# VHH binders against MLP-like protein 328 (MLP328): the designs that were tried, part 4

Target 1, 151 residues: MLP-like protein 328 (MLP328), of Arabidopsis thaliana (Mouse-ear cress) (q9zvf3)
Amino acid sequence: MATSGTYVTEVPLKGSAEKHYKRWRSENHLFPDAIGHHIQGVTIHDGEWDSHGAIKIWNYTCDGKPEVFKERREIDDENMAVTFRGLEGHVMEQLKVYDVIFQFIQKSPDDIICKITMIWEKQNDDMPEPSNYMKFVKSLAADMDDHVLKA

## First folded at step 10 (VHH; framework vhh_8k46_1)

Design Q14 (from M6 with A33T)
Fold by ESMFold2-Fast, scan of step 10:
Structure Q14 (fold): chain B 151 residues (1-151), chain A 123 residues (1-123)
Amino acid sequence: as target 1 above (151 residues)
Amino acid sequence: AVQLQASGGGFVQPGGSLRLSCAASGFTFSDYTMGWFRQAPGKEREFVSAISWSGDSTYYADSVKGRFTISRDNSKNTVYLQMNSLRAEDTATYYCAADEYITYSTPKEYDYWGQGTQVTVSS
């Protein structure tokens, strides 16, 4: 009797879609330096920092609590999108499916949007909807803005 | 006070079309995701369609994809639902709702709700 759904949000950011996409696609090792109040560490479990299908482990603080998340990523250069497919971690205790897509879209020379799509399915009907995780990933994109702009 | 007023419902034959409107006031409309939901007699309220604050992202229930189109006019604080190729199973009261720029497939997360407008598709 599991519940499932899809969340979508648009985060207005400054600069170029290419620079933001590169940070999320190829430069996750810079996240603890840029947004250390959210992300404390990122390590490669399999693959490289810029490889399609790489598996990474994230140490982060969500809603005041330290958590761990293991994901496999998919790269879509044509659409400037990167997908994180949840494998293990605190999120996966709540959700059976957790796929988050970040797409970077240029709107004007100095303005872009990061379109975040979250596809989720609960482990069981007693679990809460993952709106807290949606707020979290939105804040990652928003807080990364200044760091990418200055890079 | 936040207000959402849905209108444009009525009676149509199968295969017909209707355009619903939802006029919003009391909040910064251009910062909010707008959604349409419906409730048929004896059923729970279900998601129909949603549009992001910018109008750039739209989402549709599988049952209405290709037939319904959601749009918004931020200068008029209004969201629209164009309903084409209507079917008997589209008969329901249609509600508009607003959420802080997050588009949802579930009614549980929406912040504000309006009064409904009845759509009846004759068999």
Scores: ipSAE 0.071, ipTM 0.447, lowest interface PAE 5.1, mean pLDDT 87

Design Q15 (from M6 with D31E)
Fold by ESMFold2-Fast, scan of step 10:
Structure Q15 (fold): chain B 151 residues (1-151), chain A 123 residues (1-123)
Amino acid sequence: as target 1 above (151 residues)
Amino acid sequence: AVQLQASGGGFVQPGGSLRLSCAASGFTFSEYAMGWFRQAPGKEREFVSAISWSGDSTYYADSVKGRFTISRDNSKNTVYLQMNSLRAEDTATYYCAADEYITYSTPKEYDYWGQGTQVTVSS
C-alpha cells in the first residue's frame, strides 16, 4: 500500500483551451451556476478572482456529502495551467498533501484535453487513497464543458 | 465482461529486446487509460508504465525509463510495451490493466487485469 502518490487523467473537452482555462483561472464565481450539483459556492478568502496566490473557499458535494475545501492557487499562463494547493477542509483531514493541477491543451481547432494531475500524501496509513476525489475533479471538468461551450 | 489478453513474452538474453501486446475487449478502449505492471516470484506487483486514452501522456517507473516505451493503437484495441536493453531484474510476469479515470496510479487503483505474460531475461 502507498502512503503518497500521483494520479493523472485526461478529460476530452470541446472548443477552446483558452476559454476553458479562463473559466478555471479567473471565473470560479460562475461554477455554482454551471455545475451546481457539484459546487454550491465559492468565496474569496484572500486576493482576487484572477490573482496568483489567491485563497478561495469551496462549498461542494462529493459522493453525496457536503464538504468544504480551502486552497491557494498558482497560475501558470505559459502552460495554461492552474494549481490548487490544499490548505484546509475535509480533504485535508485525510491528506497532508493535496495539490491538483488543471492544464488545458488544444489538440485541434474544436477539441481540447484537460490534463488533471493530483499529487497526494496521506495523513497516516489508515486513510484511504484519494481516488474518489480524482473522480470528482474529473467530473467537474467534464460537466463544465457545455457551459464553457455556450459562453 | 472486460477482457485483457497479454502476449509477447518469452526468453531473451541480457541486452535484448521484446515487444509485449495487450488486446482489449468488453469496454470502449479509446476512453480508457492502459497500464503495464509486473510481478516477480515472491514480490509484490509493481508499476511499469502507463498511457492515457489519447496517447499524449506516458509514464514510466524509474527502473525502466529510457529503456521501455509504451504505445497504443485505438483502432486495434491494443496497447504495447517495447522493452529494450533488458536486464535480469526485468524477469517477471507482465500484466496489462485498464482504468477509465486514472492514467498513472498505484497498482490497487486499476480494476481490470489481464492474464499475464512471462518474460525471462537470462544468459
Scores: ipSAE 0.343, ipTM 0.667, lowest interface PAE 2.8, mean pLDDT 88

Design Q16 (from M6 with E100D)
Fold by ESMFold2-Fast, scan of step 10:
Structure Q16 (fold): chain B 151 residues (1-151), chain A 123 residues (1-123)
Amino acid sequence: as target 1 above (151 residues)
Amino acid sequence: AVQLQASGGGFVQPGGSLRLSCAASGFTFSDYAMGWFRQAPGKEREFVSAISWSGDSTYYADSVKGRFTISRDNSKNTVYLQMNSLRAEDTATYYCAADDYITYSTPKEYDYWGQGTQVTVSS
């Protein structure tokens, strides 16, 4: 079993890369209203909703289990990418490195892709690989699509 | 039924080239990421290369970067691996695999696997 790795996926979405990027970069406060079946809450621990280096706490349900995740974000406006670096929470009991990058790429006037990269390292060899978390974050991007389109 | 048919393997001398093909059926090929993995005798299956559903993103193991090229033709439901400058350490059975949510990952996470094609690099 691998101790560390990288997962990458591409999620086809509708509309503009700019609008999707803005939602993930600056508007996390809208997540519980948009995808409440996944995300129950998000709060600022440090910084602002749109600041580089902001620290936020997420309350969410993954595989029917309520969890908490604390992350520090990095903003890359040039590449329309936002990185969530794991600090604390249920995920960090399994992993000592958990960095998730969401990049938004325009493909046509009405079609984009969200490229999700997950860089991970397990706490120890007995921990499972985080494929369930990869499926979870892919679902967040996919389910957000309709809400961003209507905004 | 889902089927992945790998072909193109064979015997080649060091420095030579081979092109592997993987023909897919039984699923919507254009919705899936495709990967190539290899397994040498006595070793675990390892990642070689992957390509996203759209073909826009490609990934390579450090050991093959600059020598191997992955590509796909969604109209033919086929993924390819062009292998150049082959080395003795590239000797392995090569497997193609499909995944609906992960483009680049460890072998454990792929949904569907082909039977494999043997590549032997020796003089």
Scores: ipSAE 0.268, ipTM 0.623, lowest interface PAE 3.8, mean pLDDT 88

Design Q17 (from M6 with S57T)
Fold by ESMFold2-Fast, scan of step 10:
Structure Q17 (fold): chain B 151 residues (1-151), chain A 123 residues (1-123)
Amino acid sequence: as target 1 above (151 residues)
Amino acid sequence: AVQLQASGGGFVQPGGSLRLSCAASGFTFSDYAMGWFRQAPGKEREFVSAISWSGDTTYYADSVKGRFTISRDNSKNTVYLQMNSLRAEDTATYYCAADEYITYSTPKEYDYWGQGTQVTVSS
Protein backbone atom coordinates (compact mmCIF):
# COMPACT_ATOMS: atom_id res chain seq x y z
CA MET B 1 0.00 0.00 0.00
CA ALA B 2 0.95 3.66 -0.55
CA THR B 3 2.34 5.46 2.54
CA SER B 4 1.53 8.97 1.28
CA GLY B 5 -0.50 10.53 -1.48
CA THR B 6 -2.81 13.22 -2.76
CA TYR B 7 -6.55 12.87 -3.39
CA VAL B 8 -8.39 15.46 -5.49
CA THR B 9 -12.11 15.75 -6.20
CA GLU B 10 -14.61 18.34 -7.44
CA VAL B 11 -18.01 18.94 -5.85
CA PRO B 12 -20.57 20.72 -8.05
CA LEU B 13 -22.29 23.61 -6.27
CA LYS B 14 -25.47 25.62 -6.87
CA GLY B 15 -24.66 28.42 -4.42
CA SER B 16 -22.14 31.11 -5.38
CA ALA B 17 -18.41 30.59 -4.99
CA GLU B 18 -18.23 33.81 -2.94
CA LYS B 19 -20.90 32.68 -0.41
CA HIS B 20 -19.28 29.26 -0.01
CA TYR B 21 -15.79 30.76 0.38
CA LYS B 22 -17.10 33.19 3.03
CA ARG B 23 -18.70 30.28 4.93
CA TRP B 24 -15.52 28.18 4.97
CA ARG B 25 -13.16 31.14 5.46
CA SER B 26 -14.93 33.28 8.07
CA GLU B 27 -18.14 31.60 9.29
CA ASN B 28 -17.25 28.17 10.69
CA HIS B 29 -19.50 29.01 13.69
CA LEU B 30 -22.48 28.39 11.34
CA PHE B 31 -21.44 24.80 10.49
CA PRO B 32 -23.33 22.99 13.32
CA ASP B 33 -26.52 24.82 12.32
CA ALA B 34 -25.98 24.19 8.60
CA ILE B 35 -24.74 20.58 8.63
CA GLY B 36 -25.43 19.30 12.14
CA HIS B 37 -25.63 15.72 10.90
CA HIS B 38 -21.89 15.95 10.23
CA ILE B 39 -20.56 18.76 12.48
CA GLN B 40 -21.78 19.02 16.07
CA GLY B 41 -19.45 21.80 17.21
CA VAL B 42 -16.54 24.06 16.37
CA THR B 43 -14.56 26.22 18.79
CA ILE B 44 -11.65 28.64 18.52
CA HIS B 45 -8.48 27.42 20.24
CA ASP B 46 -6.41 30.39 19.03
CA GLY B 47 -7.10 33.39 16.82
CA GLU B 48 -10.42 34.64 15.43
CA TRP B 49 -13.08 33.11 13.16
CA ASP B 50 -11.55 34.83 10.10
CA SER B 51 -7.83 34.82 11.05
CA HIS B 52 -5.12 33.38 8.87
CA GLY B 53 -3.38 30.86 11.12
CA ALA B 54 -6.35 30.43 13.49
CA ILE B 55 -6.51 27.10 15.34
CA LYS B 56 -9.94 25.51 15.70
CA ILE B 57 -11.31 22.32 17.27
CA TRP B 58 -14.08 20.42 15.49
CA ASN B 59 -16.49 17.90 16.99
CA TYR B 60 -18.03 15.76 14.25
CA THR B 61 -19.46 12.37 13.34
CA CYS B 62 -17.62 10.31 10.71
CA ASP B 63 -18.88 6.83 9.78
CA GLY B 64 -21.26 6.97 12.76
CA LYS B 65 -18.46 7.67 15.26
CA PRO B 66 -17.90 10.90 17.19
CA GLU B 67 -14.43 12.33 16.56
CA VAL B 68 -12.38 15.44 17.38
CA PHE B 69 -10.03 17.30 15.00
CA LYS B 70 -7.71 20.20 15.78
CA GLU B 71 -6.42 22.20 12.81
CA ARG B 72 -4.58 25.37 11.85
CA ARG B 73 -5.97 27.14 8.81
CA GLU B 74 -4.34 29.05 6.01
CA ILE B 75 -6.36 31.57 4.01
CA ASP B 76 -5.63 32.27 0.32
CA ASP B 77 -7.98 35.04 -0.81
CA GLU B 78 -6.40 35.28 -4.28
CA ASN B 79 -7.33 31.68 -5.08
CA MET B 80 -10.47 31.58 -2.88
CA ALA B 81 -8.98 28.67 -0.97
CA VAL B 82 -8.83 27.63 2.69
CA THR B 83 -6.32 25.01 3.85
CA PHE B 84 -6.89 22.95 7.02
CA ARG B 85 -3.57 21.65 8.42
CA GLY B 86 -4.16 18.71 10.77
CA LEU B 87 -2.57 19.01 14.24
CA GLU B 88 -4.35 16.60 16.62
CA GLY B 89 -7.37 14.34 16.82
CA HIS B 90 -8.63 10.94 15.73
CA VAL B 91 -7.49 11.39 12.10
CA MET B 92 -3.96 12.24 13.29
CA GLU B 93 -3.75 8.86 15.05
CA GLN B 94 -3.63 7.33 11.53
CA LEU B 95 -1.87 10.15 9.63
CA LYS B 96 1.18 12.30 10.34
CA VAL B 97 0.24 14.63 7.46
CA TYR B 98 -3.36 15.58 6.77
CA ASP B 99 -3.83 18.83 4.84
CA VAL B 100 -7.18 19.56 3.17
CA ILE B 101 -7.59 22.43 0.73
CA PHE B 102 -11.06 23.69 -0.20
CA GLN B 103 -10.97 25.94 -3.27
CA PHE B 104 -14.10 27.63 -4.65
CA ILE B 105 -14.11 28.14 -8.40
CA GLN B 106 -16.80 29.74 -10.53
CA LYS B 107 -16.22 29.29 -14.28
CA SER B 108 -19.66 30.52 -15.39
CA PRO B 109 -22.96 31.42 -13.67
CA ASP B 110 -23.98 27.73 -13.63
CA ASP B 111 -20.53 26.11 -13.37
CA ILE B 112 -19.43 26.38 -9.74
CA ILE B 113 -17.31 23.82 -7.94
CA CYS B 114 -15.56 23.16 -4.68
CA LYS B 115 -12.20 21.57 -5.51
CA ILE B 116 -11.00 19.50 -2.55
CA THR B 117 -7.34 18.45 -2.35
CA MET B 118 -6.22 16.12 0.46
CA ILE B 119 -2.48 15.69 1.04
CA TRP B 120 -1.80 12.79 3.39
CA GLU B 121 0.95 10.64 4.89
CA LYS B 122 0.35 7.62 7.14
CA GLN B 123 1.86 7.20 10.60
CA ASN B 124 3.06 3.75 9.48
CA ASP B 125 2.54 1.19 6.70
CA ASP B 126 -0.18 -0.68 8.62
CA MET B 127 -2.61 2.26 8.64
CA PRO B 128 -5.38 2.38 6.01
CA GLU B 129 -5.44 5.06 3.29
CA PRO B 130 -7.77 7.94 4.32
CA SER B 131 -10.44 7.33 1.66
CA ASN B 132 -13.16 7.48 4.36
CA TYR B 133 -12.02 11.00 5.35
CA MET B 134 -12.06 12.09 1.69
CA LYS B 135 -15.67 10.87 1.41
CA PHE B 136 -16.46 12.74 4.64
CA VAL B 137 -15.04 16.14 3.57
CA LYS B 138 -16.69 15.78 0.15
CA SER B 139 -20.05 15.28 1.90
CA LEU B 140 -19.43 18.42 4.02
CA ALA B 141 -19.01 20.55 0.89
CA ALA B 142 -22.04 19.01 -0.85
CA ASP B 143 -24.37 19.33 2.15
CA MET B 144 -23.25 22.91 2.90
CA ASP B 145 -24.55 23.89 -0.56
CA ASP B 146 -28.17 23.35 0.53
CA HIS B 147 -27.74 25.72 3.48
CA VAL B 148 -25.92 28.39 1.44
CA LEU B 149 -28.81 28.40 -1.06
CA LYS B 150 -31.33 29.03 1.76
CA ALA B 151 -29.26 31.82 3.35
CA ALA A 1 -23.95 -4.87 -13.45
CA VAL A 2 -21.04 -2.42 -13.39
CA GLN A 3 -18.67 -2.81 -16.34
CA LEU A 4 -15.58 -0.98 -17.59
CA GLN A 5 -14.40 -2.21 -20.98
CA ALA A 6 -10.93 -1.11 -22.11
CA SER A 7 -9.97 -1.40 -25.79
CA GLY A 8 -7.61 0.05 -28.41
CA GLY A 9 -4.39 -1.72 -27.47
CA GLY A 10 -2.12 -3.40 -29.98
CA PHE A 11 1.34 -3.51 -31.50
CA VAL A 12 3.09 -0.28 -32.45
CA GLN A 13 6.64 0.79 -33.29
CA PRO A 14 8.56 3.26 -31.09
CA GLY A 15 7.45 6.81 -31.84
CA GLY A 16 3.99 5.64 -32.86
CA SER A 17 0.57 6.48 -31.40
CA LEU A 18 -2.42 4.57 -29.98
CA ARG A 19 -5.76 5.71 -28.57
CA LEU A 20 -7.25 3.66 -25.74
CA SER A 21 -10.97 3.77 -24.89
CA CYS A 22 -12.82 2.68 -21.77
CA ALA A 23 -16.59 2.26 -22.10
CA ALA A 24 -18.48 2.39 -18.79
CA SER A 25 -21.93 1.06 -17.90
CA GLY A 26 -24.00 0.28 -14.81
CA PHE A 27 -23.26 3.45 -12.81
CA THR A 28 -23.62 7.24 -13.13
CA PHE A 29 -20.44 7.86 -15.14
CA SER A 30 -20.61 11.67 -14.89
CA ASP A 31 -20.31 11.47 -11.05
CA TYR A 32 -17.02 9.55 -11.13
CA ALA A 33 -13.38 10.34 -11.67
CA MET A 34 -11.67 8.01 -14.14
CA GLY A 35 -8.12 6.71 -14.11
CA TRP A 36 -5.72 4.73 -16.25
CA PHE A 37 -3.22 2.34 -14.69
CA ARG A 38 -0.71 0.01 -16.32
CA GLN A 39 1.22 -3.12 -15.41
CA ALA A 40 4.42 -3.96 -17.28
CA PRO A 41 5.80 -7.52 -17.33
CA GLY A 42 7.36 -8.34 -13.94
CA LYS A 43 6.34 -4.99 -12.37
CA GLU A 44 3.67 -3.64 -10.02
CA ARG A 45 0.57 -1.89 -11.34
CA GLU A 46 1.28 1.85 -11.57
CA PHE A 47 -0.66 5.08 -12.03
CA VAL A 48 -0.70 6.59 -15.56
CA SER A 49 -3.35 9.34 -15.64
CA ALA A 50 -6.62 10.51 -14.07
CA ILE A 51 -9.44 12.89 -14.97
CA SER A 52 -12.14 14.49 -12.79
CA TRP A 53 -15.87 13.88 -13.26
CA SER A 54 -16.22 17.14 -15.25
CA GLY A 55 -13.03 16.72 -17.31
CA ASP A 56 -11.60 19.98 -15.93
CA THR A 57 -8.78 18.49 -13.85
CA THR A 58 -6.22 16.00 -15.15
CA TYR A 59 -3.17 14.33 -13.62
CA TYR A 60 -0.29 12.47 -15.26
CA ALA A 61 2.59 10.30 -14.08
CA ASP A 62 5.94 11.99 -14.73
CA SER A 63 6.92 9.20 -17.15
CA VAL A 64 4.01 10.02 -19.53
CA LYS A 65 3.53 13.77 -19.01
CA GLY A 66 3.64 15.64 -22.31
CA ARG A 67 3.16 12.44 -24.34
CA PHE A 68 -0.23 11.11 -23.13
CA THR A 69 -3.55 12.98 -22.95
CA ILE A 70 -6.55 11.80 -20.97
CA SER A 71 -10.04 12.96 -21.95
CA ARG A 72 -13.65 11.92 -21.42
CA ASP A 73 -17.05 12.17 -23.07
CA ASN A 74 -19.77 12.04 -20.46
CA SER A 75 -22.48 11.80 -23.13
CA LYS A 76 -20.89 8.51 -24.31
CA ASN A 77 -19.83 7.20 -20.87
CA THR A 78 -16.28 6.83 -22.22
CA VAL A 79 -12.78 7.84 -21.07
CA TYR A 80 -9.88 7.99 -23.52
CA LEU A 81 -6.10 7.88 -23.35
CA GLN A 82 -4.28 9.32 -26.36
CA MET A 83 -0.74 7.93 -26.34
CA ASN A 84 1.83 9.71 -28.51
CA SER A 85 5.59 9.24 -28.92
CA LEU A 86 5.35 5.70 -27.57
CA ARG A 87 8.47 4.06 -26.13
CA ALA A 88 9.40 0.43 -25.47
CA GLU A 89 9.02 1.17 -21.72
CA ASP A 90 5.30 1.93 -22.28
CA THR A 91 4.72 -1.78 -23.04
CA ALA A 92 2.12 -2.95 -20.50
CA THR A 93 -1.46 -4.06 -19.95
CA TYR A 94 -3.53 -0.87 -19.49
CA TYR A 95 -6.50 -0.82 -17.08
CA CYS A 96 -9.21 1.77 -16.59
CA ALA A 97 -10.76 2.40 -13.19
CA ALA A 98 -13.50 4.58 -11.68
CA ASP A 99 -13.56 6.32 -8.31
CA GLU A 100 -15.20 9.30 -6.63
CA TYR A 101 -11.88 11.20 -6.49
CA ILE A 102 -8.53 11.56 -8.22
CA THR A 103 -5.25 10.13 -6.97
CA TYR A 104 -2.10 11.95 -8.12
CA SER A 105 1.20 10.02 -8.18
CA THR A 106 -0.11 7.41 -5.71
CA PRO A 107 -2.14 4.26 -6.44
CA LYS A 108 -5.22 3.73 -4.28
CA GLU A 109 -8.31 1.55 -4.17
CA TYR A 110 -10.78 2.43 -6.90
CA ASP A 111 -14.48 1.56 -6.72
CA TYR A 112 -14.59 -0.13 -10.12
CA TRP A 113 -11.95 -1.76 -12.33
CA GLY A 114 -12.04 -2.89 -15.95
CA GLN A 115 -10.25 -5.70 -17.68
CA GLY A 116 -7.02 -4.70 -19.40
CA THR A 117 -5.97 -3.97 -22.97
CA GLN A 118 -2.41 -4.95 -24.02
CA VAL A 119 -0.04 -2.36 -25.53
CA THR A 120 3.23 -3.58 -27.03
CA VAL A 121 5.80 -1.09 -28.32
CA SER A 122 8.52 -2.91 -30.29
CA SER A 123 10.50 -2.61 -33.48
Scores: ipSAE 0.117, ipTM 0.515, lowest interface PAE 5.5, mean pLDDT 87

Design Q18 (from M6 with S57D)
Fold by ESMFold2-Fast, scan of step 10:
Structure Q18 (fold): chain B 151 residues (1-151), chain A 123 residues (1-123)
Amino acid sequence: as target 1 above (151 residues)
Amino acid sequence: AVQLQASGGGFVQPGGSLRLSCAASGFTFSDYAMGWFRQAPGKEREFVSAISWSGDDTYYADSVKGRFTISRDNSKNTVYLQMNSLRAEDTATYYCAADEYITYSTPKEYDYWGQGTQVTVSS
């Protein structure tokens, strides 16, 4: 197995790239209401909901297991991208690098793509590759679609 | 059953070109990302190139950037790899692979694999 790598996927979504980007960039506090079967809570550890460099803690269910993830985010308004840099949590027990980039790209007036890039490095050779987390973050973007469209 | 049929390999001199094709059946091709991987004798299988389900995003290993071009035709259920400026180090068995969730990934994560096609760049 590879010790480090990059995963990339595309999620087809409806509506506007701006509205989806705003949800991921500035409105993480709405996630438990929108996709409560995945995300049970999001709290600010440092900064504000919309600030570059804010640190947030996520309580979520992945593969039927409750987990916690602490991240520092980076905002790139020019590319409509938000990066989540992993700091602590269950994911970081397996990975020493876990950076997830969500970029929102308008394809037509009613259709967008959420491009998800995951940059990862394992804690050691015995750890599994994080394909389960890639599937998880893809499902977050897909399941958020209806909530953003209705807002 | 799912089938991926790679073809187009052969013997070519350094600086030459080849076009590989991978014909897919048994799944909804337009829902899947497609990748090309290669394996040289005595080495691990490595990533070469990938294309998203839509064809809008393409990815290349640093060793092949500017020389190889990946494309797909969803109406023909086929993915292609145009290989230009071939080098001796490109000699390998080339495999096409499909994945529903991940466009660019390590070999271990791809869902479906085809039988390879041999490319020999010599001498």
Scores: ipSAE 0.224, ipTM 0.613, lowest interface PAE 4.2, mean pLDDT 88

Design Q19 (from M6 with T106S)
Fold by ESMFold2-Fast, scan of step 10:
Structure Q19 (fold): chain B 151 residues (1-151), chain A 123 residues (1-123)
Amino acid sequence: as target 1 above (151 residues)
Amino acid sequence: AVQLQASGGGFVQPGGSLRLSCAASGFTFSDYAMGWFRQAPGKEREFVSAISWSGDSTYYADSVKGRFTISRDNSKNTVYLQMNSLRAEDTATYYCAADEYITYSSPKEYDYWGQGTQVTVSS
């Protein structure tokens, strides 16, 4: 059993990398209305919706369980990537490192990839690997696709 | 039923080359990341290389970087591992695996596994 690791996935999405990136970078306030079955709320703890280093609190349902997650985000406009660095919440009871990077890559005029990288380290050797959280964040990107296209 | 059939192993001398193939059936191959793992006698399975569903992202263990190349052909439902500059330490049974994710650390998280193909590097 690994104590730390990196998961990577690529989610095929439609449309513009710019529009998908904007949604994840600057418009998290739209998440509960777009994908309310996953995300019930997002609030700013510090900073603005679009600021580098902003701290946000998420209320969400993962595997039928309500959870809370507090993160500090880093914005990389050059690479169209946003990083969510875990600070507190249910995830952080299992992990002492939980960094999720969403990068949006244009592949053709109508097709993009959302590359999700999860860097993790367990609190201790008895904790499970966070494969369920990887499935969860992949589902967020996939389910957001239609809502970004219609915007 | 899901099947992954690895092939292409054999005997090779140090500095030689081999190409492994993994033929997949029973699932939507183009939706899955593919990985190669290896296991030497008495050791745990370790990560060797992985490729994303699209082929755009590839990953390698530090011990094989620059020597091994992973590739895939989605039209043939096959993933390949080209192994160059082989060393005695590369001797192992090589397994292909499929998953929605690419992982560097844990073989346990992969959804599907193949039977394996033996590679022996000896003079």
Scores: ipSAE 0.238, ipTM 0.585, lowest interface PAE 4.0, mean pLDDT 88

Design Q20 (from M6 with Y59W)
Fold by ESMFold2-Fast, scan of step 10:
Structure Q20 (fold): chain B 151 residues (1-151), chain A 123 residues (1-123)
Amino acid sequence: as target 1 above (151 residues)
Amino acid sequence: AVQLQASGGGFVQPGGSLRLSCAASGFTFSDYAMGWFRQAPGKEREFVSAISWSGDSTWYADSVKGRFTISRDNSKNTVYLQMNSLRAEDTATYYCAADEYITYSTPKEYDYWGQGTQVTVSS
């Protein structure tokens, strides 16, 4: 029985790591316009769009269901990473730990990735593993690439 | 058709080493994350190690961390598991598995599975 775990994926990107990092770090207000089929809204609960420790509320559709997610973010400019610490929402009914780290890495002009790490722990053993949420956040990063390339 | 062929198992004494290989065919290997799992008789299949499609990220079960090393060669469509400082409790059938891009710590989520290779650690 896995009651906790870590998922990792690497999403290949065509747009620059710097432009992607800026989008995830400072420009979440652009998400509904860029990937509206996934994200319908993002609002600030506390802080600013680009502040470390800001608390934001996301309205999104996952597996055909509208959901809400409240998170506190941590910014790591040195590693070009942003961490979303789950606080409240539909996902937190299933998980008591839900931390998602998006890191943007460019090793060469042709080797650009978004590394996504999801650290999770279930509320109880009857809850499903969050593989559907991992696929969802992977889709957000992949679909954002088209918008970043056109920006 | 997708095929994963695990090999390199055998008999070894405690403290010894083995290198397992998993040769993949029938899919674009460089797009897939690879995992190693093991199953001892009468027990459930458990996670051992995983490596991302690019090879940049690796993950290990606490019980093998520092002793086992996962690696891959995308030019040869092969993933490896170097097992050092082997213990009696490492005795199991070892399986390789593939999933597109996403690395999972649970057997249930992997798309493709290979046949096992038996590792026996005893004196």
Scores: ipSAE 0.014, ipTM 0.363, lowest interface PAE 7.5, mean pLDDT 88

